# VHH binders against 8-oxo-dGDP phosphatase NUDT18 (nudt18): the designs that were tried, part 9

Target 1, 325 residues: 8-oxo-dGDP phosphatase NUDT18 (nudt18), of Danio rerio (Zebrafish) (Brachydanio rerio) (q568q0)
Amino acid sequence: MDSQSSILEENLEKILRGEGLEFDSVAEQVDPVTLRKNVCYIVGAVIFNSKEEVLMVQEAKRECYGRWYLPAGRMEECESILEALQREVREEAGIDCQPITLLLVQEQGPRWVRFIFLAEETGGSLKTTAEADDESLQAHWWDRKSPLPLRAHDILSLIDAGLKYRRNPWFPVTQPVDFPCHVVCQRLFLTFISSRADADDRLWLLMSNNNTSHHPRLPIVVSFRTYISKAVSKLIEDCMPSSYISVHIRGILGVQHNGRIPGKTDGICFNTLVLLENTEEGAEIGSPPSLETDCYRWQEVTNQGLKAKIIERIKDGSVLPFQSL

## First folded at step 1 (VHH)

Design f01 (framework vhh_8k46_1)
Fold by ESMFold2-Fast, scan of step 1:
Structure f01 (fold): chain B 325 residues (1-325), chain A 127 residues (1-127)
Amino acid sequence: as target 1 above (325 residues)
Amino acid sequence: AVQLQASGGGFVQPGGSLRLSCAASGFTFSSYAMGWFRQAPGKEREFVSAISGSGGSTYYADSVKGRFTISRDNSKNTVYLQMNSLRAEDTATYYCAADRWLGSYESYYTPSEYDYWGQGTQVTVSS
């Protein structure tokens, strides 16, 4: 094993722990994203008290006036994802909170990403009707059973995800990490697993070929106001367009964002775990799909410990969920 | 009001050439990326070609690479698509599109990333 293999393995382990890696070498044609101009990020909080009642806020907006929803709102310029979360909960519900983990990342249309957190109350006072303002009319702890007029029913699945995680976590704590990024991009753990009855599973990882690089790198796909899932599909189309494969986005291993410098750090990098399965000939061969380009190569993961960690995350679905709406 | 007017379509024999134009008004043209997309009856809208605001970067679908050339004249607020060696499968309505905020390489290829669209011009390649 040379220094190149050592660096690669350490970088893979950093990503698996939810840590970040530097985003190097952006193409000259890639323009920065700017919050509230060409991209929209939403943060939302699922917060339970000791009775498993969930924090709800009563809407002050004309079109949904008096209806109830989770504390949620748009991320503003000059703030991190966590700062946006804590601000929204304070403004709408009157309480201070600390995030426990991301629960879910959702995309809805080409310009909208929502970050849902499981968080806990750390202080403040529940907002009363006497404190009603433009942000909300009041906050309340909902037993999840009594009739409550909801702004929308999409939050019911979010509340369920929070309960599931709170009772029995199925993926590691995943928090945004401070790495400045000026584009929306994904670093892909694009994997293929070969399973045979009489042998241990084998794992392949797609790597970028760069003649000027001293070590292999994971593919990075840049997207902007497009579906994150579509960016993954474009990489597949570029490197294996003739393959009979199914693509499974298993989830997000990490989220890199800064947000503190307006117009310069409004981007996000998702470290995304993807599984490819052959739909044809899979029973005959245990090899990864043939590549139709020299820009990428399949690399077998032969480090037994690292291989086991990656396969476990894939098979157990031990990854922050990601959904296209 | 932003307006895009595509023109230059028509009937042409296989192997022939056409030049499409898209005249833009109502915005600072040099700040906007421009794309050409096409749609045949019963099919989805597909990418053809795109050009950055400065003209420094161009993009092409594999099916048209080497046959089509995109260009722009920022002084005339016009983008062009020169189509050579036309084939029957190039028959479609051709649309021009514009967006200021294409921030990534992949955005140039994606119809939903473009905010403004022209009404289209029909190209028919037949004998």
Scores: ipSAE 0.000, ipTM 0.113, lowest interface PAE 16.9, mean pLDDT 82

Design f02 (framework vhh_7aqx_2)
Fold by ESMFold2-Fast, scan of step 1:
Structure f02 (fold): chain B 325 residues (1-325), chain A 125 residues (1-125)
Amino acid sequence: as target 1 above (325 residues)
Amino acid sequence: QVQLQESGGGLVQAGGSLRLSCTTSGRTFSSYAFSWFRQAPGEEREFVGAISWSGGSTDYADSVKGRFTISRDNAKNTFYLQMNSLKTEDTAVYYCAADTFYSGSYYDLSAYDYWGQGTQVTVSS
């Protein structure tokens, strides 16, 4: 019991630090994701200079020719998320960069995910019109005040998020870690908090029952072909259909990806922080919802320090933001 | 566990409009991604458009973008395809489709577990 508790606590601490866990087995019926066939990942960079001017690139594509945007593009085969970021910035803007942190993960539809980074310039030289090619026409530092024809206005909120983080970080540095994954999936940090006037908050986590390993694991749900938010809600509906609860995705604790072997490691695993809240009027429920399955169980977190860390991340929203478009 | 039934097909003049409906039964409506596909005579079945369970995200084939709109009514367990500015090349049998959480690619026809029987749309010149 003590040994199981110690292993669980170490795994939870690793996730809270943004580290990866070895990918658990998934259903045999789920085919691996493959870039360019059934999944599309986009990386984008928010980079500021010392004057808080933001790096912009002028589009060379016919559909948006001459309009300005953040350095951004599709991930390619045989590269990691960070390699894709550095390649796109070099190709479009001429500069070398290093990521500071992920700022935002966005999804749209079941096969489109965008990773927005706050990054810093480390070298290279700003691309000029003499160097114009199919990747971009040029790059420049935008003061965010002068008139500039934008390809799309969606980047304004991304630039604002970068400025906010740069001036006053509200979540820990979060970077993709090198762990192979063959599907788009989520490892769920699915929480229930019980508060009483006469006691400290109690925290519960949903754990998967695994008859083959004899050790509880965090639940894993496949997200591609559905949305991240939809996959979480469906699991909860299937496990707790009679419960009066609301589901809140607080954000992402970590991102696992490898990308090195096309068709085998094109997947991504998100470590996702989820909060369940009781929606019943007038009565406090001190225990988590009853489960209508033997596949999962509630595990109370009794380690005082670990419990406090998890509750703080939830209450403060101190987690990498996630957005469904 | 999911059953789908289309309605609203018919004959319409080029430049006209039609609204197709797809009614779902079995599981909760909000638990599925819903898509429309079509198959013209002698052609393969092709993607038309999709709507997320939240209703906040839609995706369309380039050939119909700006003319077709997908919407949903959770209270009626129904989702719709509003077809405007119809062209003769839009003539096809239209199918609605829904999926489970553990099957393959969203845009791969073979990945859809549940299909309606289809409804004919004919656009005359």
Scores: ipSAE 0.000, ipTM 0.142, lowest interface PAE 18.5, mean pLDDT 80

Design f03 (framework vhh_7b18_3)
Fold by ESMFold2-Fast, scan of step 1:
Structure f03 (fold): chain B 325 residues (1-325), chain A 124 residues (1-124)
Amino acid sequence: as target 1 above (325 residues)
Amino acid sequence: QVQLVETGGGLVQPGGSLRLSCAASGFTFSDYAMGWARQVPGKGLEWVSYIYSGGSTEYQDSVKGRFTISRDNAKSTVYLQMNSLKPEDTAVYYCARELYYGSGEWGPYYFDYWGQGTQVTVSS
């Protein structure tokens, strides 16, 4: 076994477990992201009681006054994603909570990201109308059936996802980890699978050749003036423009964020599972598309255990959901 | 009390330009992102542009390349420079302050304070 193969396999296993990887730089100099300057992060909580009633808060804001929504709010400087979640739930609903898992990550536009958590009540007291303030008027446990004037209906699918996960988890517990990052970026498990009816699947990963380190690196794409998903698509178009393939972001394997480290920015790195699918009808391909660049190469995953894990995560959709709005 | 006062609206020919101003008071202006939204006759409120406290900007696709948002923190003022105006840009334009404690949604619920609005009419 050479050291390069060993390091790569260790790094792939770490990402599959939801752990972070160190990175010192991105491919090109880009402007750092900072909350309230050029990026906005929203956190929201799906919390059930023992009766499977969901925690709701009544809005105090002019535009949605009196309407009900999940506890949610904007992340502030110098806090972690989990600290922002606990603060918002305490401020709006009066209760203390602990996150169980990330349930969904959503993006809209260049630098808007929403983190939805499944969380559990650990203490506090439900906020009453006597405690009404600028954060909320009150909190209530909603039976999900009684008429309730909602601020917006987007939360109904979030509540359903939380209930589904609570009853039968389909991906591993995924929590944000504190890790230095100065941009919004994705580290890509960009996969190609060759399948035949009578043979085992073969798996390739796209690897970066642009690295000052003495080991192979997964590609990093930076979101700049566009959706995160568009950065992935642009990379693929630049590398293999003549290929008849579609790009499918399966989901997120891990989230790295640096909110509390002094002197750093509010960057985020998503460890992202991406599948390339053939769009040519009736075609079976034994190898991945040819690359029109020396910046990247295809690496076949020959470790049988690691290959099986990655293919199963892809086929079963056993990965934290990611949506572009 | 937070106040946002818009000026600069008016009637302009297609292809013309207008500059909107929003004078803010009652809060530490430099700490907040500011935005512009518009209400088109017969339609709902739609977001137009956003400027973060540090100066980075975002635009709705329909106005990108034609509109420019800027701010002057010393004057507590945000501006919207509108070039190459089209009849479909006719709307009441509102200045808005970012939502300090918010929910998980963009659009009208992203902002907590709004101005009175200023009418922009693009016609012959």
Scores: ipSAE 0.000, ipTM 0.192, lowest interface PAE 14.3, mean pLDDT 80

Design f04 (framework vhh_7b2m_4)
Fold by ESMFold2-Fast, scan of step 1:
Structure f04 (fold): chain B 325 residues (1-325), chain A 122 residues (1-122)
Amino acid sequence: as target 1 above (325 residues)
Amino acid sequence: EVQLVESGGGLVQAGGSLRLSCAASGFTFSSYAVGWYRQAPGKQRVVVASITSGDSTKYSNSVKGRFTISRDNAKNTVYLQMNSLKPEDTAVYYCAAEWLYDSSGYQTLDYWGQGTQVTVSS
């Protein structure tokens, strides 16, 4: 017979393993996100050969014609994030690939998200100039040193991140998982760590007080016409004094998406790891900040193994990076 | 080299039917969403119907139930079947291959056709 604490601990373990959780409810007062109407998802691939040369594509679009970039493109309706990645790489570079891991999630503006993958070549053949079309002119393996006119230099840090992960991974393999969602939202692992001399670290999680659920729930925040990072900050400012705490999005623990059904499942849920730090001068606080609402409560994580696992992920930065552009 | 060429427009009596065709060349047609737009005299160009690469369809409220959009990827052609035509359907009809959004979140259009005139007599 499972207690509510056992169910919570099982759910936390699932999220830490990169698995998804089903939604009981999402905000119905906001319009569903739908590709082509109100959201844009971009996928990009960092792929190395055995010589650590990176796969590059020569642009065919008039605005950037002849310039080189990573294989990248927009996600279409009726496909998953991984299907979009494999399609873009095949269409632009002529090769088949398998994703190794997400390397980075980026946001720009209220409705634009980019997913960068480290992937490996599994087949196909490099697209040649004889195969040039509107998707690309050709593909080449770039030694990263020879002069090459780039469409934009933003990809240099992406290539470096892929190379670093390939040589020495610093976070677990993180892949999108199939769970339908109608909005862009975040399930928050919103953490507070109390550290004192001569005492073990204590860990607190923010929990929803909503009684409509059978078991304890992590907060869910919907991004409606705002940045993903802004939605987190707003929730915290709404329930806690902003002058005494700093909010740090440590990274993403998991990505939930199911784009297979047109017009129904183009939303995304990020399982987001957030750290609150006390900004009050000289304060070593044994308790998390006081809440100014009855909608949420602090819950201490007393399971020693689970507590240690969460604190280690936070302190080591062992999480998929997230960036606001 | 990229072209969209509309055809099938003409004069028709109210209650009649027309089928418009848009022949695409110079790009990977099956990978693009394609829409039909129309512009009546003295009015702005508005969307009529669209079809994604995955065959999902959308219609403006004024044509829903009367018009049907379809595509034939083997022939690089998109069609607009127009039934129960009304005088207010009189417009130049344009075919466009659609970009979903740019990095700023705004929908853009990659390519436009030259247009085909549809005139509905009462």
Scores: ipSAE 0.000, ipTM 0.115, lowest interface PAE 14.7, mean pLDDT 80

Design f05 (framework vhh_7ubx_2)
Fold by ESMFold2-Fast, scan of step 1:
Structure f05 (fold): chain B 325 residues (1-325), chain A 123 residues (1-123)
Amino acid sequence: as target 1 above (325 residues)
Amino acid sequence: QVQLVESGGGLVQPGGSLRLSCAASGFTFSDYYMTWVRQAPGKGPEWIATISSGGSTMRDDSTKGRFTISRDNAKNTLYLQMTSLKPEDTALYYCARDSFGGYEYWSPLFDYRGPGTQVTVSS
């Protein structure tokens, strides 16, 4: 083991702990994304009180006037994801809150991402009809059983996810980390697992080829003009097009965002756990797919502790869920 | 009763064109953002385009040079004009009503969806 192997292992451990890494793109220079112009980020909160009633707000907008929804809204310039969450909950519901964890990351179409948090009340007071404004008419604790006219039924699955996490957390607490990024991108833990009945599982990671004396790095895939999930699939098709494999985004290990410099740091980097699976009948097992490029290489993870941690996250689904809508 | 009914799908040769229609009823069509989505066998749903009540459009970059979304509020009808069709465009195409409207302009999320119309691009 040399110092480069040690640095790689340290970086992998940092990502697994939900910490960030400085953004380091291996892609060609691309134009930065800009909030409100070509990307839109939504934050939403699932908050329960001591009676397991969920915080709801009554919509003030013409198109959904009078209907109820979770506190949610767009990120603004110069704020972090957590600052956006706390601002939206305060503006719409009158409540101060603290995030417990991210529950879900959802994407739809180019440049739209929604961050759903499980959060807890830390102060403030419920917004009343006397305080109605353009943000909301009022807030209410909903027992989840009484009739309530909803703006949309999509939030029912979000509330259920929050309840499930409260009772049986299936992934570790995952919070956004403050690291600037100028594009929407994914740093990939792109994994292949070989399982045999008579041996321990073996694990490989796809690594960027290091022909310039730098240590091997995890691949970075930039998404701007398509679904985030499609960018991963396109990379895989480009480097192993002849393989009978499927690409599964297992989930998000970390979310990196800063937003401090509008137009220059409005991007997001997702540390993304991806599993490749053989789909061929009578598929060859024991080795990862052959690559048709010299830009990447497979690296076996031989550190037993690190290997066990990564395989556990994959097999247990112990990662922040990610959904394409 | 909110209904969305798609039509205009069918079998077409590569390089061909199709115009899909979505007939809306049971709500004030002109007040809502409307969306086209497709789903190919074995794949998840793929957003194609959204059109606002005022006619502003958002489009997926992979198809926007070949596909155009439009609406006719007098007829309560949404359209998708597809040109230069490729085998990879083979999918079930459905329209959807966006529940977020002006509050979340860029949100393509929907509360109602049609049953879809099948498009098959093959020789």
Scores: ipSAE 0.012, ipTM 0.309, lowest interface PAE 8.7, mean pLDDT 82

Design f06 (framework vhh_8h5u_2)
Fold by ESMFold2-Fast, scan of step 1:
Structure f06 (fold): chain B 325 residues (1-325), chain A 124 residues (1-124)
Amino acid sequence: as target 1 above (325 residues)
Amino acid sequence: EVQVVESGGGLVQPGGSLRLSCAASGFTFSDYSYAMGWYRQAPGNQHERVAIIYSGGSTNYPDSVKGRFTISRDNAKNTGYLQMNSLKSEDTAVYYCATDYWGLDSSTYYFDYWGQGTQVTVSS
């Protein structure tokens, strides 16, 4: 293997471990995102006590006054995703917490993203009605069975996801990592698997042919006013328009964000695992689709250990869930 | 910083029409990141949503006002509107403009920025 192949393999291993890579800005002409102007990030916490009761807060906001919800709120300027999470839980519930893992990332276009964490209590004390303020009226440990007037029922699936992970984790711990980004974008682990009944699976990754980098690069797609999933699909349509394939976002391998420099680091880079599948039943899958561009190329993953890891993550769904709303 | 201010409320006869305005500051609707809704609250009742317009321009209305009320916005004037036709006594309420970043569906109560409200009275 040459030095570039070794660097690629090292970078792929880092992404698979939930680590980050420095963001190579190749879109200097794209306007940066700014909190409170053109992006909104929501953080929410699923926290259980030893009895598997879940932390709930009673809303003080006019539109949902008196109803109960998970500790959740909007990210503010100059804070990281984890700082936002810890602040919201402290302000609304009186509890200090530490994240265990991201459970789910949800989007409604690139300008609205919600990060749901499984977290654990590390200190503080439950907010009482005597401490009621504009952030919340009080906090309570909910047995998940007693009647409780909820702000919305969307959190029930989030609580279930947290309970499932707590009992039997199905993907590795995934935490936001500190890498500044000025846009909402995805670094794509865009995979094609070639399989035959009598042979080992072969794995291909889509690679960028950008000459500004000193090492092999994964494609980066920037999202603006469209669903994050749609940006991936559009890239694939543009690169291989005559192919009979479907695009499946398997999930998120990592989340890169800084947030600490106002107006300069309000972006997010998702390291996204994507599977291309042949849509024709019974079709022979021998090689990846031909590309109608010289901007990208297919690169076979020949390292047996790395190939096995990637294929296992895909087949087992061992990756942070991602949902478009 | 983000603020909305309602105007256009008043007294109107049953069957009449009224147009409410919602002037936005601290953000622009042309950024495609904000949704706007109109809510109303009559004494003794919980507030209810009567219209929503999403950043892309799609709209939604409850059955109680569908066909009578129309929500719109003028991005150049950074102003939203609620056109109310065929008004009924049951439409008497304080009307609020609410806005926030494009986010979860309207059932999740995602609006954080609310105006002061404007009184609409439909007299007999």
Scores: ipSAE 0.000, ipTM 0.325, lowest interface PAE 11.6, mean pLDDT 82

Design g01 (framework vhh_8k46_1)
Fold by ESMFold2-Fast, scan of step 1:
Structure g01 (fold): chain B 325 residues (1-325), chain A 129 residues (1-129)
Amino acid sequence: as target 1 above (325 residues)
Amino acid sequence: AVQLQASGGGFVQPGGSLRLSCAASGFTFSDYAMGWFRQAPGKEREFVSAISGSGGSTYYADSVKGRFTISRDNSKNTVYLQMNSLRAEDTATYYCAADSGPTYSLEEWLESGSYYDYWGQGTQVTVSS
């Protein structure tokens, strides 16, 4: 028991640091996702110079010719998320970059996920009109004030997020890690907190009762032809259908992907922080919701340091933002 | 089988109102963005409005902003288009469509009929005195 508890705590600490865990618990019946067929990943870069001017690219594509946008594009086969980011920035803007952190993950299910990075310039030369090609016409540093014909206005909130993080980071640096996955899925830190005026906060995590596993496992929920957020809600509905609860996806603790590995590896695993709140009138707020399944159990986090770290991430919102569109 | 059934069209005088409905079946409705498009005789199909799967984001063609409201009820698998202050220029066959995802910008994608996976039968709206 002690050995298994120690392994669980080590794994929880790894996830909280943005590290990955081996993906080994998906049913064989689940069909792999495939880039360009049933899943599309977009990467985009928010890059500022010393004057807080943002890197912009002039579109060469027929549908948006001459309009300006952030360096952004679709991930290709056999590349990592970071490789896709660096390739798009170099192809469209002519510069080399290094990611500072993920700023935002957005979804429009069942097939679209966008990864927005804050990144910094590390080399190269700004693309000029003499270098215009099918990827872009040119790149410029935009003062964010001068009139500029934009391809779309959705990037304005992305630029704002980058500025806010650059000036006052509210969550730890979060980077994709190279772990292969064949589906779009989430490993859930599904949490319940009990707070009383004269007592320390208590914390519970939902754990899998998978008898094949040699160690305690966090729940994994697969998003097949559905929103990432909906997959979480479906699991909770199936486990706690009689409970009056609200579900809050606090954000993403980590992103696991490795498209470079041959085979069916176009999937992504998100380590997702979820808070459950009991909304039942007159319910005991000191106990997590009753489960109507034997597939999962509640486990109290009694390690004081680990408990404090998880509760702080939840209460401060100190976690990579996630938005369903 | 996937089906989208548009209804609620008819004859209305200028300044009047109509509510169109699109009932969906055969797919997980809340996972799909829904759009309304219209086509007048002899003209190209044009974008009218779109709503994200969650209902959190809505988009409108400039010609209908402030007059039309798109909404959805995911428990009923239905998307609605409330059309107020109707004009003769709004006369068209209205189509509902379901889409599973954009390539870059959600705004640009939702306005493009080429990205919609499923299309419903039209419902005719005629605005005439």
Scores: ipSAE 0.012, ipTM 0.316, lowest interface PAE 8.5, mean pLDDT 83

